# Ledger of designs, part 17: VH-VL binders against G-type lectin S-receptor-like serine/threonine-protein kinase SD3-1 (SD31)

Target 1, 127 residues: G-type lectin S-receptor-like serine/threonine-protein kinase SD3-1 (SD31), of Arabidopsis thaliana (Mouse-ear cress) (p93756r25to151)
Amino acid sequence: EIQLGSKLVVGENTLWVSNNGDFALGFFNPPGLLNRFSIGIWFNSNSIPYDQRKVVWVAGAGVVVSDNSSYFELTRNGELVLFDSLLGVPVWNSKTNRFSVSSALLRDDGNLVLLKDREEIVWQSFG
Key: E = the ipSAE of ESMFold2; O = the ipSAE of OpenDDE; V2 = 0.75 times the mean of E and O plus 0.25 times the DockQ between their complexes.

## First folded at step 7 (VH-VL; framework fv_gevokizumab)

Design za4 (from z04 with light chain N93D L94Y L96Y; at its last look DockQ between E and O 0.07; V2 from the best seeds 0.00; counts 0 for: pae O 10.4 > 2, placed apart)
Fold by ESMFold2, look of step 7:
Structure za4 (fold): chain C 127 residues (1-127), chain A 124 residues (1-124), chain B 107 residues (1-107)
Amino acid sequence: as target 1 above (127 residues)
Amino acid sequence: QVQLQESGPGLVKPSQTLSLTCSFSGGSISSGGYYVGWIRQPSGKGLEWLAHIYYSGSTSYNPSLKSRLTISKDTSKNQVSLKITSVTAADTAVYFCARVRYDWFSGYSSMDVWGQGTLVTVSS
Amino acid sequence: DIQMTQSTSSLSASVGDRVTITCRASQDISNYLSWYQQKPGKAVKLLIYDASNLETGVPSRFSGSGSGTDYTLTISSLQQEDFATYFCQQYDDYPYTFGQGTKLEIK
């Protein structure tokens, strides 16, 4: 379970992973772009090279950020934010700061969900 | 360990298609985390990137030349090929292939292993 | 396209000298820069990647530094085998582009 304030940063190779390990969420470099990164969810199999794993969701339908310490954060106000640190602006957010989000979960079916009271889904990636 | 060797025709006539082959030894062209690229250097001039092919098979081309270039791979022969159509004297150069490092997360690309180069002369 | 400029095309130096070679990009390339060594008839060698990281097997007398648009390669004590042409390359955006090269010659 992903706590408020959790952050992924371009280049740090950290992932949010589902409980059974089948899905991962993280930054990746879309094929054919240099120094540009998206947040995606993909099937997480150690036997398949990362670039051949299927990406099942991308934040903002493929919006990209630069490498200069850009990040994806579940803010303490309960909003998912993709922030481009080179440009100094957010490029995408979940618009959930008013929903009393308590945590996020990458489910074993690959759906990223935001939870109120750790049980009520108030936002989901597959919506 | 990994070694690359270019093979080409040496001499080719104007308007013909130039075909080049890059052979790998000590490693596979299908390994994740690597591309194969082609670079050329005309005599006494700077280096020019031509194309690369991703380990997944996807390709990228230098926009200034892309209508004339085709890069492909043959996994069973552990080879990458480049074709340049409609050659002219301006295509006379030493041609290099190189392995290009790529990381899914960081996206960086460096040419960490190069071939020795092969001279191609375009002449009537 | 991102233009890479090496302001010095040729340098003369002696074994044991300290040499610095510069490279300037036409825009911020966020340390996505490599340095290469080229000798006639030999495979090009990668020396430095990501502006400052030493490639495996490269002698520690080579170092890279810089940020933004301005980058340098330093050779702290030249050896006989270091006389070659050195060029930088950016990989911040397509197409890959190279500096014109700096030839290091023995005095």
Scores: ipSAE 0.103, ipTM 0.697, lowest interface PAE 5.2, mean pLDDT 87
Fold by OpenDDE, look of step 7:
Structure za4 (fold): chain C 127 residues (1-127), chain A 124 residues (1-124), chain B 107 residues (1-107)
Amino acid sequence: as target 1 above (127 residues)
Amino acid sequence: QVQLQESGPGLVKPSQTLSLTCSFSGGSISSGGYYVGWIRQPSGKGLEWLAHIYYSGSTSYNPSLKSRLTISKDTSKNQVSLKITSVTAADTAVYFCARVRYDWFSGYSSMDVWGQGTLVTVSS
Amino acid sequence: DIQMTQSTSSLSASVGDRVTITCRASQDISNYLSWYQQKPGKAVKLLIYDASNLETGVPSRFSGSGSGTDYTLTISSLQQEDFATYFCQQYDDYPYTFGQGTKLEIK
């Protein structure tokens, strides 16, 4: 379970991983963009090189951020926010501040869900 | 069409603070998809990027000069300002402001509108 | 910082000539490269963005090509108004950096 305030930062190689370890959420380089990053979900396997991972979900419509400590955050207000630190602006937002999100969970099927009261799905990546 | 015009003191004494202003016409400094930057060029030398400010007010600085630079904007005046503290002869240059066009999806940027520049000489 | 190096600092040519200016980056900049024209007393002009895209209003005789670390600005048939200084700029990483410039002079 991902707590409010949790953050992934470009360059830190940290991931949010499903309980069974089959899926991971993190920054990746879209094809042809070495110093630009998107946030997405992929099947997590040690047998698959980083550059060969097939992303199954991407935040937004392929929005990219710079590599200067840009971050993806589950805010304390319960929103997923992709923030470009170079431009100093959020470039993607789940717009879920109205749903009383209490936590997030990357499920074993690769679906990222935002939960109310730790139970009710109020947002999901597959939706 | 958008036009930029730099203004500055022309002459600044060493150790003083250099203040520059970039005035916009034909458009707003707060337009989405754009940010405004400062670039300088010493005589006979190449261009050096100094800083930029996005419409949100967030800023970025050249690391080599970050401690001396402050970029800001005044939306009511449609102006972007740059301050450089503790100037030396090395800060003598033509200073340009430029609008940077940003593509949200590709991450590509380009400086599509420039001012004509303003010469600033640091001398005692 | 990413270093940008242009093939020459100065180049002499005649009207009608095909002119090529190259720019090399110290690392792969993934086409995050622009070309600019600078003339004394005038605002710097964007010519090419994203390595190969012609900026609106720029004559078609200008073109950009390249990838990775090596990029080229080409003027297919040089005109009198093209005598100026040209420089490349990368925006792959901050700080943004420029080539040293290439002054195109009349032969």
Scores: ipSAE 0.000, ipTM 0.644, lowest interface PAE 10.4, mean pLDDT 91
ESMFold2 (binder alone), look of step 7: mean pLDDT 88; pTM 0.907

Design za5 (from z04 with heavy chain H52Y S60Y; at its last look DockQ between E and O 0.07; V2 from the best seeds 0.00; counts 0 for: pae O 7.5 > 2, placed apart)
Fold by OpenDDE, look of step 7:
Structure za5 (fold): chain C 127 residues (1-127), chain A 124 residues (1-124), chain B 107 residues (1-107)
Amino acid sequence: as target 1 above (127 residues)
Amino acid sequence: QVQLQESGPGLVKPSQTLSLTCSFSGGSISSGGYYVGWIRQPSGKGLEWLAYIYYSGSTYYNPSLKSRLTISKDTSKNQVSLKITSVTAADTAVYFCARVRYDWFSGYSSMDVWGQGTLVTVSS
Amino acid sequence: DIQMTQSTSSLSASVGDRVTITCRASQDISNYLSWYQQKPGKAVKLLIYDASNLETGVPSRFSGSGSGTDYTLTISSLQQEDFATYFCQQYDNLPLTFGQGTKLEIK
């Protein structure tokens, strides 16, 4: 379970991983682009090189951020926010501040869900 | 359908700054999944990629020219702009803007819409 | 940078001919390869993307093939309107790079 305030930062190579380890959420370089990053979910396997992994979900419709400590955060207000530090602006937002999000969970099927009261799904990546 | 049209000064003196504008019609530069770029072609030569700007505002530059290039967008005008500083005769070319569509899942990327190009001559 | 090299800068052919244009990358570009058609005074036209996918609206006589470093654009039966310059372009890595072009001329 992902707590409010949790953050992934470009360059730190940290991931949010499903309980069974089959899926991971983190920053990656879109094909053909260097030093630009998107946030997405992929099937997590040690047999698949980083540059060959297939992304199954991407935050937004192809949003990218710079490589100067940009971050992806589950805010304390319960929103997923992708922030471009170079631009100094959020470039993607789940717009879920109204739903009383209490936590997030990357499920074993690769679906990222935002939960109310740790139970009710109020947002999901597959939706 | 989306159309692109380049505009520029036609003639620029050495050491000056070249300003180009790519105007969109039939669509928005802010559409997700797209980035807009500039490509140039000197007479009788191949195409050279200069810069891209993603719909989110992220910019990418050809490393060989990065120090002289600035790409930007104006959503209110539905335009993408390119500035090239300290121009020389080597910057004489036809300048194209193009829209690139990108598929995050397949890696598909292509320049599916091009302008007709605008000739810029650098001469004293 | 990835260098893109087209086997020929110019090619002469006749209407009805089968024409092939080759493009080689200096490294494996994983099918991140597009083909474009350029005519004077006209906007550049996308023909093929991802090495073998025909762009919408492009005649079926155009096709793309290849993998790794070697790619081919084929026109099965050349038409009068096909006389133009053709470019390959890789988007495997930045900076994006183009072949030098192949001018297809009437014999």
Scores: ipSAE 0.018, ipTM 0.643, lowest interface PAE 7.5, mean pLDDT 90
Fold by ESMFold2, look of step 7:
Structure za5 (fold): chain C 127 residues (1-127), chain A 124 residues (1-124), chain B 107 residues (1-107)
Amino acid sequence: as target 1 above (127 residues)
Amino acid sequence: QVQLQESGPGLVKPSQTLSLTCSFSGGSISSGGYYVGWIRQPSGKGLEWLAYIYYSGSTYYNPSLKSRLTISKDTSKNQVSLKITSVTAADTAVYFCARVRYDWFSGYSSMDVWGQGTLVTVSS
Amino acid sequence: DIQMTQSTSSLSASVGDRVTITCRASQDISNYLSWYQQKPGKAVKLLIYDASNLETGVPSRFSGSGSGTDYTLTISSLQQEDFATYFCQQYDNLPLTFGQGTKLEIK
């Protein structure tokens, strides 16, 4: 599980991974963009180069941030926040600060979920 | 090692379509992690990026020329082509193809392999 | 468009010299800059990417530095094979743009 305060930063190449390893969440450069990065979930296979892996979800329908140590954080208030460090503002959030979120989980079906009391789903990436 | 070779007509008349081909050896245009681009240099002028194409087929064009440019690939011939319609004397240049490095995490970077260039002259 | 300016069109030097070549961008390009070497009749060669990273197989006498709008290529001890034209190129934003080139000639 992904704990409150967990953060991914552009350029660190760290990932949140599902329990069975089949899906990963992280920053990537969408093809055709320069110096811009999205948070996405993709099928995680060592036999396929990263840029050929299927992306199944992108935060904010493809909103992007700069390569200025921008980050994606599960805040202490239970929000997922995509923050553009060059602009100094969040560009997307899950709007879950009132949902009593205790943790997040990237599920083995590729769905990112926010949990209350580590069991109740109160938000999910897929509608 | 990957090598690129441009091929073009040498001489083209005004108003015609200029067709250029970039041939790959030592590698495949279907390899991920790269774009293929076209750059030109008119005599006495700077280099100008024209277009690039991703291995998947997605294309990107210099906005100043977009209406006249078509970049495409032929996987069976291991070639990337560029067409420029309605050419004028301003299109006289040395034309280069280059492979453009792309990484999923760090993004677009640099042109790591270039061809030697081919001169195209637009003259009546 | 981001303009890239190499203020020196040609530069004369001798084997063994330390040489610097400068490049200025019209706006901050956040180190998204490459340096290339071109010799007549040869394919262009990538030397430096991301402003300061040496490309594999390039001699260690080449180095890049700078930030923001101002960048330099340095050759610490010039060799006979280094006489060529050198270009900078930005990839911070489309369209991709290049400096005009600096020709390094034998003194």
Scores: ipSAE 0.283, ipTM 0.725, lowest interface PAE 3.6, mean pLDDT 88
ESMFold2 (binder alone), look of step 7: mean pLDDT 89; pTM 0.920

Design za6 (from z04 with heavy chain G27F I29L G32R S106R, light chain D28S L94Y; at its last look DockQ between E and O 0.75; V2 from the best seeds 0.00; counts 0 for: pae E 2.8 > 2)
Fold by ESMFold2, look of step 9:
Structure za6 (fold): chain C 127 residues (1-127), chain A 124 residues (1-124), chain B 107 residues (1-107)
Amino acid sequence: as target 1 above (127 residues)
Amino acid sequence: QVQLQESGPGLVKPSQTLSLTCSFSGFSLSSRGYYVGWIRQPSGKGLEWLAHIYYSGSTSYNPSLKSRLTISKDTSKNQVSLKITSVTAADTAVYFCARVRYDWFRGYSSMDVWGQGTLVTVSS
Amino acid sequence: DIQMTQSTSSLSASVGDRVTITCRASQSISNYLSWYQQKPGKAVKLLIYDASNLETGVPSRFSGSGSGTDYTLTISSLQQEDFATYFCQQYDNYPLTFGQGTKLEIK
């Protein structure tokens, strides 16, 4: 379970992982781009090299950030924010500020969800 | 110990195709972690990146030469080849191959090991 | 295309000197910059990556600094083996581009 204030940073080998370990969410360098990074969810098997793992969702339908100080945060206001630190702007936002989000969860089916009261889904990555 | 070595024809006539081979040892293009790229240096001038190839077969080319360049690999031989079609005197240079570090999370980084280079002269 | 400019083509210095070589990018490159050393008859050698990280096996007298568009390679207490040509290279975006080089010569 992902607490408010949790953050991932480009270039760090840190991931949000589903409970059974089958899915991971993190930054990756999309094929064909030089040092541009997206947030994605992929099937997480230790027997498969990262660049052969299937990416099943990308935040903002493939929006990218441009440097190693950029980050993805579940803010204390309950929003998922992808922030480009070089440009100094968010490039994507879940728009969940008024949904009373208490946490996030990457489910064992690969769906990233935002929860109210740790139970009610108020936003999800797969529509 | 990681080593790369270029081989090529030395002399090529204008309009012909220049073929170069990079043979390497101490690493492989059978799995992730590295590109192999080609760089050239005309006499008394700076370095110009030409192309690189990843273990997956993904390629990138310098757009100023893209229509003339083909990079390919033979993973079983630990070789990467570069072809340049329709050469002119402007293609006279020392040609280098180099290994490039790449990481899924960090992206493209640096050319950490270079070959010694091979001179190619285009002359009629 | 991102142009990399090394404004000084040649520097003269003595053993023991502190030497600074500069490199300017035509746009911000997010510290995606490396420094290389080239000597006649030797393979090109990576010195510094990501603007400031010293490559393994490179002497600690080499250091890199800078951000945005302006980057610097510094050699403290110059040694005889450091006389060479030095190139910067950006890897922020395609095409990959190099500075034209700075030749460091014995006074």
Scores: ipSAE 0.358, ipTM 0.784, lowest interface PAE 2.8, mean pLDDT 89
Fold by OpenDDE, look of step 7:
Structure za6 (fold): chain C 127 residues (1-127), chain A 124 residues (1-124), chain B 107 residues (1-107)
Amino acid sequence: as target 1 above (127 residues)
Amino acid sequence: QVQLQESGPGLVKPSQTLSLTCSFSGFSLSSRGYYVGWIRQPSGKGLEWLAHIYYSGSTSYNPSLKSRLTISKDTSKNQVSLKITSVTAADTAVYFCARVRYDWFRGYSSMDVWGQGTLVTVSS
Amino acid sequence: DIQMTQSTSSLSASVGDRVTITCRASQSISNYLSWYQQKPGKAVKLLIYDASNLETGVPSRFSGSGSGTDYTLTISSLQQEDFATYFCQQYDNYPLTFGQGTKLEIK
């Protein structure tokens, strides 16, 4: 379970991983781009090169951030925010500040869910 | 010690296909961390990036030459090859191969080790 | 494409001199800039990466600075072995592009 205030930062190679380890969420450099990064979810398999892994979800359609300590955060207000530090602006937001989000969970099926009262799904990456 | 060495035909006729080989040692394209790419330099001119290939087989090409370029690798031989079709006098240059540091999480870095280059002349 | 332009194509200097070579990009390249040294018959050598990081094994007299579109390679005290051609290269966007080169010659 992902707590409010949790953050992933470009270049730190940290991931949010599902309980069974089958899925990971983190920054990656999309093929064909130089030093631009997206937040996505992929099947976590050591047998597949990173750049060949099928990304099952990406925050926003083609949204990328620069290096420069850009980050992806589950804010205290319960929003997922992708922030471009070079631009100094959020470039993607789940817009869930009104849902009383208490935590997030990367499910074993690869679905990232935002939870109210640690139980009710109020937002999900799939659907 | 990391080393790269280019080999080519030296002379190619116009309209033919130029085949180049980069043989390297001290690292492998079987694991993460590196591209191997090709750069060329006409006499008295600047450098032009042509293409590179990652350990996974992912490739990238200079758009101005993409239709004529094919980059490939043979991991078992520690070789990267480049083919340039339909060559003209404009393809006369010294051709370099170089290693590039790369990480999926950190991005593209620099060409940290180069070969000494091989001259290819296109002439009838 | 991002065009890289070096301030001069050739520069004359003496041993001991402080030398600066500038490189300008046609657009911001976010410090994704490398400097290379080229000598005839020898492999091109990486000097600086990410605008200001000294490559391992490169003498400390070499340094890089700059941001946005403007970058500088500095040799604090020129040595005899430093006479060569220097190139900048951006890796902010494809295609990768190089400056035209600056030949550093003996005065």
Scores: ipSAE 0.732, ipTM 0.902, lowest interface PAE 0.8, mean pLDDT 94
ESMFold2, look of step 7: ipSAE 0.279; ipTM 0.751
ESMFold2 (binder alone), look of step 7: mean pLDDT 91; pTM 0.940
ESMFold2 (binder alone), look of step 9: mean pLDDT 92; pTM 0.940
OpenDDE, look of step 9: ipSAE 0.522; ipTM 0.871

## First folded at step 9 (VH-VL; framework fv_gevokizumab)

Design zb1 (from za6 with heavy chain S60Y; at its last look DockQ between E and O 0.79; V2 from the best seeds 0.00; counts 0 for: pae E 3.1 > 2)
Fold by ESMFold2, look of step 9:
Structure zb1 (fold): chain C 127 residues (1-127), chain A 124 residues (1-124), chain B 107 residues (1-107)
Amino acid sequence: as target 1 above (127 residues)
Amino acid sequence: QVQLQESGPGLVKPSQTLSLTCSFSGFSLSSRGYYVGWIRQPSGKGLEWLAHIYYSGSTYYNPSLKSRLTISKDTSKNQVSLKITSVTAADTAVYFCARVRYDWFRGYSSMDVWGQGTLVTVSS
Amino acid sequence: DIQMTQSTSSLSASVGDRVTITCRASQSISNYLSWYQQKPGKAVKLLIYDASNLETGVPSRFSGSGSGTDYTLTISSLQQEDFATYFCQQYDNYPLTFGQGTKLEIK
């Protein structure tokens, strides 16, 4: 349900959420880091604070960005890209620019997948 | 109204452990949104951050003092404590506690409310 | 550690003056900088956060600016109650560090 060109930005309360609401993907400030932000998937329970929710995946095994304009985008070339706007560089990508990705989906099991038009999974967050 | 108040011994002998308590009201460390931290100021000198603690119990220390510092909380009493072991005259200072704003999405932002400070003198 | 330097330790000014206090970081701190006011016997007050955002309840004569390594606090028309010591503080990385302070004194 995540279309090409979709973007999340540091500091916004916007998330990519699974259909049943159980999982969310978004930026967060990792514990022990000062104003550094990772993109991750966590179990999305309204009954527990965000900083206590279980993070099940982090892009680039914990790579961080430093600026409130930094973003995570499903590019029109079909890549997931984590971009640090202060440094002006991508710090992580899914390496899927030649996979004919048509969309992404955060599944109800917490797995982020990239799809071709024929529902073929060509990349997934849990390897 | 948010308030923080430091309390401490006033006078401590060298090599002993300095214990300080920050009592606060108008907010809690039972939920997200805040840290409570300790800052000190030796007479006629600048401010030095010592430590802070989050509602989860996560602690962060100034590495220059890390081996001597312990920060802890008692959420039911709305208190945060700081211990400094093996004190010397260099630990003579006014000690402040302060509230620090924090958000999961936006991160750390500022020390928005401070206590009045309490003087601790280390002398024989 | 990120060193914060306030090159001026003391400034003299009169009521009504425009005053600028400077602060330099030893590396870029991405506007993660606050300004504080300290008066003897009183709690330290937050004035400015994120380099330029005015804290609630702080008079509009206070403003902050700067980027990268160089930051300023400006008081556009000094009032009697503004005579105090002013500190900058970075929160880009641990440990949190402060400038040594600039004391604003009455001429």
Scores: ipSAE 0.344, ipTM 0.770, lowest interface PAE 3.1, mean pLDDT 88
Fold by OpenDDE, look of step 9:
Structure zb1 (fold): chain C 127 residues (1-127), chain A 124 residues (1-124), chain B 107 residues (1-107)
Amino acid sequence: as target 1 above (127 residues)
Amino acid sequence: QVQLQESGPGLVKPSQTLSLTCSFSGFSLSSRGYYVGWIRQPSGKGLEWLAHIYYSGSTYYNPSLKSRLTISKDTSKNQVSLKITSVTAADTAVYFCARVRYDWFRGYSSMDVWGQGTLVTVSS
Amino acid sequence: DIQMTQSTSSLSASVGDRVTITCRASQSISNYLSWYQQKPGKAVKLLIYDASNLETGVPSRFSGSGSGTDYTLTISSLQQEDFATYFCQQYDNYPLTFGQGTKLEIK
């Protein structure tokens, strides 16, 4: 389970991983782009090269950042925010601050969910 | 120790196809994290990036030359090949191959190891 | 394409000198900039990557700085083996492009 205030930073190369390990959420360099980074979810299989792994969800559908200090955060207000540090602005937001989000979870099916009271799904990536 | 070595024909006639080979050691293109790329340098001029190939087989080309370039790899031989079709005098240069560090999560890095280059002259 | 322009094509200096070579990109390249050293008959050598990171094995007298469009390679105290041609290279966007080079010659 992902706590409020959790953050992924491009340059830190950290991931949020589902409990069964089958899916990972993190920054990746989309093929064909040079040092542009998207935040997304992919099937985590060691038998497939990273650049060929199936991405099943991307925040903002094509939104990219270009700075190593850019980050993806589950804010204290319960929003997923992709922040471009070069531009100094958020470039994507889940718009979930009104849903009383208490945590996030990357499910074993690859669905990222935002939870109210740690139980109720109030937002999901596959939704 | 990582090493790369270019080999080529030395002389090619106009309109022919130039074939270059990069033989490398100290790493494998079966391992994640590396491109092998080609760069050329005409005499007295700057460097021009041509193409590179990733361990997964992904290829990238300089758009200005893409229609004439083909890069490929033979992992079992630790070789990367470059073909340039329809060559002209403008293709006369020293051709280098280089290893490039790359991470899918961190992006494209730098050409950390180079070959010494091989001169190719296009002349009738 | 992103054009890389080095301030000078040639520079004369003496051993012990502090030397600076500048490189300007036609647009911001977000510190995705490397510096290389080229000597005749030898393999090109990576010196600096990501604008300011010293490559392993490179002497500490080399340093890189800059941001946005403007970057600088500095040799704090020039040594005899440092006379060479230096190139900057951007890897912010395809196609990868290099500066025209700066030849550092002995005065």
Scores: ipSAE 0.517, ipTM 0.868, lowest interface PAE 1.2, mean pLDDT 94
ESMFold2 (binder alone), look of step 9: mean pLDDT 91; pTM 0.938

